# Ledger of designs, part 108: VH-VL binders against Large ribosomal subunit protein uL10m (mRpL10)

Target 1, 224 residues: Large ribosomal subunit protein uL10m (mRpL10), of Drosophila melanogaster (Fruit fly) (q9vpl3)
Amino acid sequence: RGKINIQRPKAPHYERARVVAVTQPKYPELPKAKSCFKTRAERTQQQQENPYNEIIAREVRNWLDHSRLVAFFHLSSITADDIFRVRVQLHKQNLHLKSYGSKIIEQAVKNTRYEAIVPLFHSNHCIVFSPDPEKTAALLRIVRRVPQMVLLGGIVEETMLSRNQLVAYAQMPGLHAVQAQLVQTLSQAPGHLIQQLQAHQNSFVQVLDVHAKNQMNEETPKST
Short names: E, the ipSAE of ESMFold2; O, the ipSAE of OpenDDE; V2, 0.75 times the mean of E and O plus 0.25 times the DockQ between their complexes.

## First folded at step 7 (VH-VL)

Design j7 (from g8 with heavy chain S103T; framework fv_imvotamab_arm2; at its last fold request DockQ between E and O 0.43; V2 from the best seeds 0.72)
Fold by ESMFold2, fold request of step 17:
Structure j7 (fold): chain C 224 residues (1-224), chain A 118 residues (1-118), chain B 112 residues (1-112)
Amino acid sequence: as target 1 above (224 residues)
Amino acid sequence: EVQLVQSGAEVKKPGESLKISCKGSGYSFTNYWIGWVRQMPGKGLEWMGIIDPSDSYTRYSPSFQGQVTISADKSITTAYLQWSSLKASDTAMYYCARLGYETSLDYWGQGTLVTVSS
Amino acid sequence: DIVMTQTPLSSPVTLGQPASISCRSSQSLVDSDGDTYLSWLQQRPGQPPRLLIYDISNRFSGVPDRFSGSGAGTDFTLKISRVEAEDVGVYYCMQYTEYPWTFGGGTKVEIK
């Protein structure tokens, strides 16, 4: 059944053996020889592109499934040197910048809760993946000085976050810091646990309230 | 146990093509970039370029742009360096190296000696 | 291109004595993210290079603590506090802050 039919010399009918099922009138009056060459090339390219697109979509799904941090950016015109610098800086932090066509993204998120991200890829874009959500602060620090990359939002721990929510997430203590505080709290008397929990809760609420207030200020456009 | 194993030494004539390989093992191949470095006989190190095997994003040193092709086949965890037409000046040792996150070129292959003469 | 200049070209050293290798860049290696992408490599005779130090001063796993790195901006130093026989080889600095990535010319450490 042939897993790979290109590894060794094979009969000239390799792709021709599968051509009978695909027939279409294209345009009138092409010469037989020219139309045959063009039609064969089109069929071969279509076959290759369809399997290639699905393979890439599966890779995007795999990155989405194994990345606890995903961030989406609009990408303006950027030089090859600048994008290389950014890719290297991100890679250093285990952050992986990639770009995919919108059709591939649609296939990757089809029948998932992430279908809402598809409109973000109508324009030029890029995505950053990482297995480490604590790298959100490093991501934002790196791209802050790259005006060609505009943060649109992200996914953290399978939860979609707006731009402002992602920025607020980056300002929270890291998981290790939260884990250390939890261990310390659990090793203390119950009354101290309640007090410590209330203090952390108030701190998180204050961070969210400050961010929401700043968001309201940011939504006041300047008249020209 | 991260390991990069390169293909064996090559003896070639000017104008011939050549493709040498670098097989990575002991790590997630698509999560790390692979760079290529040349060392001419008795000389220092020169960066040739780098590839991200996950999407084949590739960047070449200006000195090597158009002179070589860097590629990868992630299904067999292998990166490649190839010439379409070798020159005598391509005689050198060629290393592959992995670009680690939080480090730099952290693991290196054993090298592939390429000799191009007559 | 950023030129990386190493001195000395050769450093003959008595066993057990310190060695110091300088690397100077033609421009600052501090990147837009505030980090400096400078590493040190060792190439023992007949062997491939290996990473010693990354980010100026961080020792790579398995590198003895007699190796240390320091510096800032354009001036960087690799020090070996007590040279041992296995430290013979050529040491290279490397920058990957700016494209194209470049190496220093190398410093050969020899035993007297």
Scores: ipSAE 0.754, ipTM 0.901, lowest interface PAE 1.1, mean pLDDT 80
Fold by OpenDDE, fold request of step 17:
Structure j7 (fold): chain C 224 residues (1-224), chain A 118 residues (1-118), chain B 112 residues (1-112)
Amino acid sequence: as target 1 above (224 residues)
Amino acid sequence: EVQLVQSGAEVKKPGESLKISCKGSGYSFTNYWIGWVRQMPGKGLEWMGIIDPSDSYTRYSPSFQGQVTISADKSITTAYLQWSSLKASDTAMYYCARLGYETSLDYWGQGTLVTVSS
Amino acid sequence: DIVMTQTPLSSPVTLGQPASISCRSSQSLVDSDGDTYLSWLQQRPGQPPRLLIYDISNRFSGVPDRFSGSGAGTDFTLKISRVEAEDVGVYYCMQYTEYPWTFGGGTKVEIK
């Protein structure tokens, strides 16, 4: 009985080959482990537009559109009581503290002039809105005592300001005060100019007088 | 003119649910908080809680926590105070009041008398 | 909770005479910013409360000048310089510095 060539097995008879082919267990393709790397595109598509998120996003847009002062804060762990206290204090100053999810903020500011704020919202954040930019000083005063609220920046009169710029803005006199100071300065300018002009004229006259006196003294003949 | 108009007087039995309303007008409803105050017959004022209608942020007095529900519908500029199960001890006048800017509770509703009797 | 104690409980006053109501808090009502959230409310018979004074001494809009508020820390006073017939009612102090907000027990002002 010939040595079964294990290195080159003879092809099975056609009928056996058919049976073997049909009886080969079709192992269900192991579900390709969807690579955990959902492409950014796939992550964006699976965000089922929660109608609720759209509503809230619209609300955020509304706040942004009606606010002349917007301040962004990082919010660290804070108690409910402390948040309430701060909210009340802010409310009394017509400052409205709100907290929204990052996704909501992204949706709200998408394709708007405020899109640049999105990078600020990577963690727990809160936003303070106000229709009155003059309340910036009050805002900073209140928040200064809340270590859990860290100022990141803001928007004042449609202008994005850094933290430092916002602080500087709060220290500036109000627009009307600055205007008043300007008017005062301008009103004093003519008087000062007149004084300066007169001073030069007076000095010139004095020099001429001295010159005239000297000439008169030279013309006085020494009476021998 | 700023006005808070509350729902009418209620007569209920113990165990019944009740929802009373406070409608704000003459101002931007979402910009001001609404508080609720209880006044039992012949007694003083008791703070119940407050809501920010803009986001429905609500804070209850500890004594009323879990006893009532404060809510708001900004679309109709209305705040609500609700009981799931009334008690005889809930018999009182209930006032809504607005928390103003720089001020305090600056405008009040006319009150809703709730009578709970067997 | 901050307890607000008002005295007297009842204040019978002759028309045209002054009235004074005291409100004492169990703790200081001064917050970390130095603000004091104390208000005075008037409740006339059969009417809802009305704001008279906020932040200790500020008269609310429409409040007559005969009403004045004063005080600091834990002791506060509402004064009516000349009591009028329309001033009859119960007066409450209210603190909203700390939560929960609390009211005084009320002072009934009556005409003698």
Scores: ipSAE 0.894, ipTM 0.961, lowest interface PAE 0.5, mean pLDDT 88
Fold by ESMFold2-Fast, scan of step 7:
Order: C-alpha cells, then sequence, then structure tokens
Structure j7 (fold): chain C 224 residues (1-224), chain A 118 residues (1-118), chain B 112 residues (1-112)
C-alpha cells in the first residue's frame, strides 16, 4: 500500500490514467528510452500529441448522442460527502453526473449541432446525462436540495431548452407523445437561449460568490 | 445475462502487492457502478468502496481509505481492487458487485479469496 | 456511521414454517429524496451474496414471492413465509442512504 494508492485520485487525474491504460494496447512497439528532463516546449508539444483529449472528446460526444436528457449545471465548491450523496441519488434514477474539462467539451462539440453550448463551460460546471427524459422531474427534485448545483439549461430529445423551459417540461404528465410535442412548443421561444443561459450563469456565479464570502466571514469573523 | 467474473484465489506473504479483478459482461459496463465488499473468515460483510467506470469517480469507506485502491479499465470492462503492501489482516473473501439503478448492489461476483500468511 | 443491528443472530426453523428477521438502524434511513435505501441480501453456504429485496419491500428479479420486506424509518423486517431447504444461509440488511454504506451483522437461518 503506497502513498499514491492511499490517496483517492481526483476525476481529472484518474481519467488521464484511464486513457493511458486504454491506449496502451495500440502501441505495438516499445517506446524508446528518453531523457528524464524535458523543456517546457517539449512537454507542451508532448501533451498536445497525447491522445487524452481525442479519446475523452469521443466519450463526451457519445454521451451527448445517446442521451435523450442532458442538463447543464454551474457547480460551486461542494464537499466530497455531498457530491457522493448527490451522485448516488442521481444514479438511482439512471441519471449520470459527469465533469469534463472545458477544452475537452469544446473539442467534442466543435462542428456539431451542440457547438453553441461551449460558453456554458468556461466556469466550473457539470453535466447530467440520461437515456430517459421522463427522469427530468426526478433530476430537478434532487438538484433542488443541492444549492451548489445551479441549473443553466439542457437538451431534451435533441432540443435546447432554457432553465425555465426544462422546469416546465418536468411538470408534464407521462404521455411520451404529449411530452415530445411540448418540447417542440417550448423550444419555439427562439432567439437568445444561449445569452439567457449565459446571463443566468453569470448572475448565479456572482450571487454564489457573494454568498460564499459572506458565509466564510460569518464562520471566521474574528480569526486573528 | 448480467455477470461479474472475478480473478482466482491468491496466496500472498505480508508486504507483497496484489491486484484482483472483476470483469463485467451482459450489460453496459460504463453505465453502472462497481462496489467492493470484504468478508473476513466467519464474519459479515463490509463495504470497502465503489467506482463509476465511466469517469473513474471513486468513493471509499473511511476504514479502507488509504488501505486499497479501486480502479477500472472500461476498454476491457474490468474493475480492480489493489493493495501496495498486504497485511495478514487482509485475509478475506473479496466480492465485487454492481450498483443497480432502482435496486441496490444487485449482481455479485463469485468472490476472490485472498490469504496472507508467512 | 449508521449502525445496522440484526436480530436474531441465529434462527433455526422447521421446513415449511415462517422465519422473520429484524434490522434496526441507529438513524432514520429516509433519504432527502424520500426514498429508503434499505436492501436485504441472502448468502448461501459457499456462495456470494444475492440481492433479495430492495427499497424495503421490492423483490429483486427471480426472487421467490415467499420473501417479503417491510418497515419504515429505523425498523425493518424480512419475512420468509415458508422456509425451504434452499433458504439456509446468512441474511444481511444493508443501507446506502448515508455514507459510509453499512451492513447488518447477519442472521443465520438454519433447518432444525
Amino acid sequence: as target 1 above (224 residues)
Amino acid sequence: EVQLVQSGAEVKKPGESLKISCKGSGYSFTNYWIGWVRQMPGKGLEWMGIIDPSDSYTRYSPSFQGQVTISADKSITTAYLQWSSLKASDTAMYYCARLGYETSLDYWGQGTLVTVSS
Amino acid sequence: DIVMTQTPLSSPVTLGQPASISCRSSQSLVDSDGDTYLSWLQQRPGQPPRLLIYDISNRFSGVPDRFSGSGAGTDFTLKISRVEAEDVGVYYCMQYTEYPWTFGGGTKVEIK
């Protein structure tokens, strides 16, 4: 039991290790020995040539293509216990919380119908995927109790919906045909969906930042 | 059908490293979490931790944090439980189990017996 | 940590007679979502655990209808209406409402 094995790897570090493990069988020739020292330029070029972004970007695209429900969230600082609880509750409903770097998301959606979502991921974020759009109500019920997760909008049946449209969709009865028709109707409020999502995101980030600072100051008003 | 197949029994000495496996089949491996459960000889079940193979998110029981590493390789639909340095107190049966959506830990592997003795 | 206490430790029963196993949690298992993540597992001699009941009272696929679960809050019961030879084994309750996930100590069901 080494110290590295004692520490639980964070999602980004583990994801990189996973990519390396996946790609190992594709290298038929043993790598040649290299110097243990590399210049910053050499390290940067090696990182750009690393298949990490390509493999994970394809994974993100696969999630987007095979999920009939995709919800986008701003994610503020959250404890390990709280995120675990939320992920378990979501998993129980066949809802899958994922966090990917903004660079990887950009690579995944570039030149696709989903390219417009890129601006949503320049701040701290997470995405919830599900093959079952009927789980939208369950998703919103769970997230309502998680102030660190702020709904920005989503995609239902390949249709972009704002936060308010997604909330309206969640309140619909369980008739699949009626729900599909409603999604089309709700999505006909065109024009500024991305700007609306970005404005809400920025507003919520500001509110959360102020709230977090106020809580910290209340917690430690006299720490001298 | 859903099936989890674990690696064979291991006999090790204290201080040795070990990595045991749990291969999933008959379902979409990356869509379900895999948990690990220890059962010491003649004792009950203890939850060790769990992994989401789709993003390698892990969570450990406090009793096992730092004692073991849980990982997964989705390209071969396999989850792993690993020790860097085994102790005699690690002698136990180790089970992997899938976390179902509506259910619970629903499908279980056959178990891997790990014996650590000098 | 939530402590799961099972009673009895051992339950010798005559074939065809009912058996009842109790599980008590040190804290309520009702999640903020309103669900109760309590399950019952069966472990036959020399075999891995098998899921019997989830969310207090729902039978898992392939589980005979002679198995039933009930309870709420902190007190839960697994009942076997007519014990068969194949039911010999250890039964565990499990909660995954609160981290860390915990199991009961087990109840051994034996045939007299």
Scores: ipSAE 0.840, ipTM 0.943, lowest interface PAE 0.6, mean pLDDT 82
ESMFold2, look of step 8: ipSAE 0.738; ipTM 0.900
ESMFold2 (binder alone), look of step 8: mean pLDDT 92; pTM 0.945
OpenDDE, look of step 8: ipSAE 0.881; ipTM 0.955
ESMFold2, look of step 16: ipSAE 0.746; ipTM 0.905
ESMFold2 (binder alone), look of step 16: mean pLDDT 93; pTM 0.945
OpenDDE, look of step 16: ipSAE 0.876; ipTM 0.950
ESMFold2, fold request of step 17: ipSAE 0.719, 0.699; ipTM 0.887, 0.884
ESMFold2 (binder alone), fold request of step 17: mean pLDDT 93, 93, 93; pTM 0.946, 0.947, 0.947
OpenDDE, fold request of step 17: ipSAE 0.890, 0.893; ipTM 0.962, 0.962

## First folded at step 8 (VH-VL; framework fv_anetumab)

Design da4 (from d68 with light chain V100F; at its last look DockQ between E and O 0.16; V2 from the best seeds 0.00; counts 0 for: placed apart)
Fold by OpenDDE, look of step 8:
Structure da4 (fold): chain C 224 residues (1-224), chain A 119 residues (1-119), chain B 111 residues (1-111)
Amino acid sequence: as target 1 above (224 residues)
Amino acid sequence: QVELVQSGAEVKKPGESLKISCKGSGYSFTEYWIGWVRQAPGKGLEWMGIIDPSDSYTRYSPSFQGQVTISADKSISTAYLQWSSLKASDTAMYYCARQWDYSFPLDYWGQGTLVTVSS
Amino acid sequence: DIALTQPASVSGSPGQSITISCTGTSSDVGGYNYVSWYQQHPGKAPKLMIYDVSKRPSGVSNRFSGSKSGNTASLTISGLQAEDEADYYCSSYDYSSTWFVFGGGTKLTVL
């Protein structure tokens, strides 16, 4: 009986080797420590919310929540002095010109009804806030003389309006009557709103479209 | 109905002065601006400048800065385009158009004023 | 300076659809270009046909439509008719220079 060489066991027969290979327990790969594989994108997302950014984001949210008039502008190359002049003019009318970074805006409006405005802030922009929707005409009068500020649209009484709609709103004599008409127009012409929003290659039109769609979808009762 | 009516055709000599008019009706004249557009014979449209009739704020395209003067009289809902000294190269059709601001379209146009400058 | 480039001429047969392009050269037209289209018949004033890339003023035929892709805006005329023979101009506001600009114009011929 040949001494079983325990140190170098004879390779099993080919068939047995196949069976052993197939029956070898596949141990699940140890979960790669999630920390080592965080993509640069994930790392950048995990970048510790700068407490300062949070504070500013809260400020933005506060402005949005307490403003009955919000207007969005593209801001082209403008001097600090020119911006200051515009700010002073607006301030005299209780209009508040603010500029925020896109990331801050995104953080501020995340999971809110304003989330649709995020695409508008991919470029240089400024926002004007007012507690008084009756100041729309005053706002437009001031800003249309600033070639570096281009009206994109806005929010009046929680309704998203295109720039044309804002102009129309400003021209109407009675705020309440105009508001009612605007709401009616917005409700009656979803298709026109979509087309108007499509005109802006930029995010604003898309944002307004999404908001209008979302509002329409919320009003469609699920016929259960 | 919104309407812009321009003054009639002009035939002038080089060196002469000229003022043409554009009268707006059917809307609040001071709520919208008036743009001027030049079209030389057989050529395209050229934006010249714009005026806010409410306070006569004006802006010109670089090509027309110092070459023409745009003005308005809001009391009679009229905008003007004027030359101090005409050149042969000023021969063109001139249009006024309603424009809310710089970034808005020219939504209503005058019928045009033909200006011919010849020796 | 933003230059809007249009083809010099386009032609089509009655009933066909034609497209006129308007291409902006300036990278500064940061996505917020409000493009308008104007129709001009010989000896007549221009008429606004499309504004804000795709919106039609009241009274403009639904045969006229506007679109934009990248830096190129397009005017499409469907069901071409003899009356559509005209010059067409695109326009945009130049945000960098802060003045209004027209394209070079396109002559549309209906064959």
Scores: ipSAE 0.844, ipTM 0.927, lowest interface PAE 0.6, mean pLDDT 86
Fold by ESMFold2, look of step 8:
Structure da4 (fold): chain C 224 residues (1-224), chain A 119 residues (1-119), chain B 111 residues (1-111)
Amino acid sequence: as target 1 above (224 residues)
Amino acid sequence: QVELVQSGAEVKKPGESLKISCKGSGYSFTEYWIGWVRQAPGKGLEWMGIIDPSDSYTRYSPSFQGQVTISADKSISTAYLQWSSLKASDTAMYYCARQWDYSFPLDYWGQGTLVTVSS
Amino acid sequence: DIALTQPASVSGSPGQSITISCTGTSSDVGGYNYVSWYQQHPGKAPKLMIYDVSKRPSGVSNRFSGSKSGNTASLTISGLQAEDEADYYCSSYDYSSTWFVFGGGTKLTVL
């Protein structure tokens, strides 16, 4: 009769999570709940585990490359129960909550257009990734109820957005809805048409330029 | 465009109940929170709490927990602040304001409702 | 509550430039670029003048500007006019208490 040394937890479900919490062995918890996001490289010998850091940095690059939605948050002290609940809610919407060290983020975005995001990670943080930019509204509704998660900004369709622009993006109709409105307008009006269409791609490009300049100017230089 | 219109001034006696209102228009009412702000006579602004009108999620500042009730009726785009038993210290101007989340500004304000509680 | 510190009053003559300070801690004013400023005339509701430290809503005069250094934010009013006489409040979010906070307010007198 053998015992399995490797276990993979079942997907969390409220009833299963409740039972697991009651029947789990009582282990000492970490002194701070926010440490449950940290990688092992961040907790241990990061210098000696430089090859491990590159593996994690490649994971971050892969998330960035395959995510049409990325959102950045400051994360203050939060209980393990609360952050687990948030992670479960996000996962149901194909939203993936991650946390990485600032050195790993810097390594991951080196030589990319996203190098400007590195200063956001000097304090405790988390990142939400998703392949589905239509989930921006769902993301923001979930996290706005989490006082410990403060929105810093995001990337949507490879365009960097401030927090205000990300909220505005979440309130816009989907691309198909905008396209349908345009077709209806062109089909209805004989003669000259007054085109009232906001070109989101052009707006996003201009917003990116302003946002990048504002972030560089908002850095606090310590000189003289 | 965005407007928050509050109910009129109230003069009450200690121990009476009161419910004041804040009606939002010019935006999707359930997309934003409504926050309530108290200003005692001659004093500064105090953030009291919020409601998400979409499902009535509320959160109160610790200073106001248990002292007031915040509610909403999304079918008529209206938020409410109510007391079951007023006290003289409740005399103040009460504002509603639109807020996206805890870290965002109060971008549009109602005109205020003066509540006077005296025997 | 953790309050943001503002001077009780400031004054200036028409045409001058004045600055109102708002001092907090590393967990609020120093922790984010999410400081806002509100103007309140007597008997009127507050009006948002500055958000995110330095951004101005549509319809607010460019005579109003904002900045931040460390744990102190500043509202600057250039070309002071009689209509600028009002109370001014700063606000921020304090991540240590997880609450939205106001400053104590500053009464601006235009001499």
Scores: ipSAE 0.707, ipTM 0.871, lowest interface PAE 1.4, mean pLDDT 78
ESMFold2 (binder alone), look of step 8: mean pLDDT 92; pTM 0.941

Design ea2 (from e75 with heavy chain D102Y; at its last look DockQ between E and O 0.43; V2 from the best seeds 0.00; counts 0 for: pae E 2.5 > 2, unsure alone 72.2 < 75)
Fold by ESMFold2, look of step 8:
Structure ea2 (fold): chain C 224 residues (1-224), chain A 119 residues (1-119), chain B 111 residues (1-111)
Amino acid sequence: as target 1 above (224 residues)
Amino acid sequence: QVELVQSGAEVKKPGESLKISCKGSGYSFTDYWIGWVRQAPGKGLEWMGIIYPGDSDTRYSPSFQGQVTISADKSISTAYLQWSSLKASDTAMYYCATSFYYWGEFDYWGQGTLVTVSS
Amino acid sequence: DIALTQPASVSGSPGQSITISCTGTSSDVGGYNYVSWYQQHPGKAPKLMIYDVSNRPSGVSNRFSGSKSGNTASLTISGLQAEDEADYYCSSYDSYSTPYVFGGGTKLTVL
């Protein structure tokens, strides 16, 4: 008992062995630095042998075929939580954030007019797909506040656009001009508004109050 | 012109239920988050939760999880904050506010709804 | 889940510059540039004055400016005027579960 405990002077070695055992088992649980580097090499080799690469390439082809907007980004270091919040925000605008290996992209675009996009995937990247090209402005508005995503260019209505061309496309006044024309039309056509109200006489007072306020504002600018 | 109009002041007793509203106009209601912010008398601002009316995606502050319900009716561009059983400590001003980004600023604020719960 | 720290009060004379601090952590103010400032007059709703650390919304006077150093954001009001007397709140993003963290507020008194 006491003699045995006294004859166990390996308590420091016991603690040392437990520390070594704890550190060795925890080595595979630190995947962020080693996993990124090793998983890249392993993904390339596994993709060459894995028959599911064709299934994933079909997914990419399907996205390309059904998306009137495709945008390509360089992706800097970003946490999983931050990518998730960006993906959620994009998804609410019918914008779909995806990432694929370069071999899969090569396979997906082989023998298509899009083979020129393959060099964009030499480094960390992501792609945003959407069936709605009018969502280009929303896309750029969202990613403007995500410095880890750097726009490289895109495809709109099957036309390849550079970064500057895509930004210019997003700023085109079509949708904006329609919104502005609606406001001006409502302000400039009080007779048309009154005719609509006469069809629904029970709601007439509320619209007239809005129209009266608008007419006072219109007269004020003319009076200076 | 973006506007958030909240329902009128409420005086309630402890244990009563309450649902207050926030009606948005002048923007695409389903494309913006609406948050609820509480301000107890003489105190600061507290974030309660947020909803995306387009799909009803709703998130709560840990301090308010299970204490209130946030909802929206996109057909009438209106968000709601409701209690099933009010407490005297629920006496406060309640604001709704909108944000384009989940992580972004509250650009536009309602006028506030004063809720008074007599003990 | 530490709330943002602001001084309880600050004061200045008309025409002077005043600065209000907002101190958080490396997970919120230090980790992101999603810092906003709100002005609230008595009996009124808050009004956005600064977003993304330093940007002013349309219609906000250029007397208001924002900055950040490390875990501390600052709101600076130049050419202090009587109407600037109000409560000021900062806010920051922290995490997906807690996207909005407010400061405790600072009462600005114009002497």
Scores: ipSAE 0.446, ipTM 0.761, lowest interface PAE 2.5, mean pLDDT 78
Fold by OpenDDE, look of step 8:
Structure ea2 (fold): chain C 224 residues (1-224), chain A 119 residues (1-119), chain B 111 residues (1-111)
Amino acid sequence: as target 1 above (224 residues)
Amino acid sequence: QVELVQSGAEVKKPGESLKISCKGSGYSFTDYWIGWVRQAPGKGLEWMGIIYPGDSDTRYSPSFQGQVTISADKSISTAYLQWSSLKASDTAMYYCATSFYYWGEFDYWGQGTLVTVSS
Amino acid sequence: DIALTQPASVSGSPGQSITISCTGTSSDVGGYNYVSWYQQHPGKAPKLMIYDVSNRPSGVSNRFSGSKSGNTASLTISGLQAEDEADYYCSSYDSYSTPYVFGGGTKLTVL
């Protein structure tokens, strides 16, 4: 019985070797520890192929379509805690803070009326959405305390506004106040008109009365 | 004009329950936080907690967590501070105040409610 | 516990300028511009005098000003008047403990 050479086992029969070769588990090469720091470029590429991006883009469009107030901010170095704090405060005012990638925004607004906002998203940014344009003042009040959020511009009632225009808008009296003032002004106008018309009529009547009195005095025969 | 009117002074015994009130007027009650501040006799101001009446989000100072309950009824524009069991150490002036921020300054203050807890 | 430290008392003569300091840590006064000052007369509710380090609410005299350097905020009262005699409290946002904290208060006496 030949000593089984354990150091150089005889090559298995051709058929067995073939089976062994086919049945050898192909262990996937452990993905080389991709450095935790995906380059900005790699992050951008991964975002393009992800079906999830379409879903997010749709979400963005939905927010844009249903918001009467949209504000765009540059976001500088800010902590997660600070963002959360601001988010909570904004939420109390029915202001919704969202952050999306630039590519997602581009995809979301492509071939829409919002396409003009794309240049605003060159760096870290966030967007605040609200169904209530009257909350613009509240938004600005909150953001003033957050130096990391720099207002770039916004959309109010489907109108694109610059930073300065948005600030000016926030300082305007509410639409209701303006409307009330307008109604008051308009309600006063007829009163003045009526007074003026009546004044003319009264003056005319006075002139006629004087004329009538003068005629009566002329018809009184001087009883010689 | 914004005004906060607090309930009147209270004299209680240890172990009794108490609920004091703060009624807001002249502003949107649901859009501002209402905070409670304690001031013991001859002592400084102590932040107790704050509530957002719009959704009843309530936040407490750790020192007052579980010791008091802050609540609000937006239908009558009133905030409340309540104790289940008063202690002598609860003797203080209690102020309600409005803030736009839950971390921010108090813009308008109530006149205060003096609570005296004595045996 | 983050504590805002104020001097217990400050005094000045009419017409003088006085400064009240409020010293905190980098997690409150030093980290944020959310420092406020309150004036409290005896038996009265506190009144907001300064917010966001240096801003005055409407109706507050321009004699009151606020500043900050490092972890210390300061309230300056210029042209001191007898009516300024009161307790002054600083306050700040606290990121680590309570959302809002008051200083210990400073008694201002007008001599």
Scores: ipSAE 0.821, ipTM 0.916, lowest interface PAE 0.7, mean pLDDT 86
ESMFold2 (binder alone), look of step 8: mean pLDDT 87; pTM 0.903

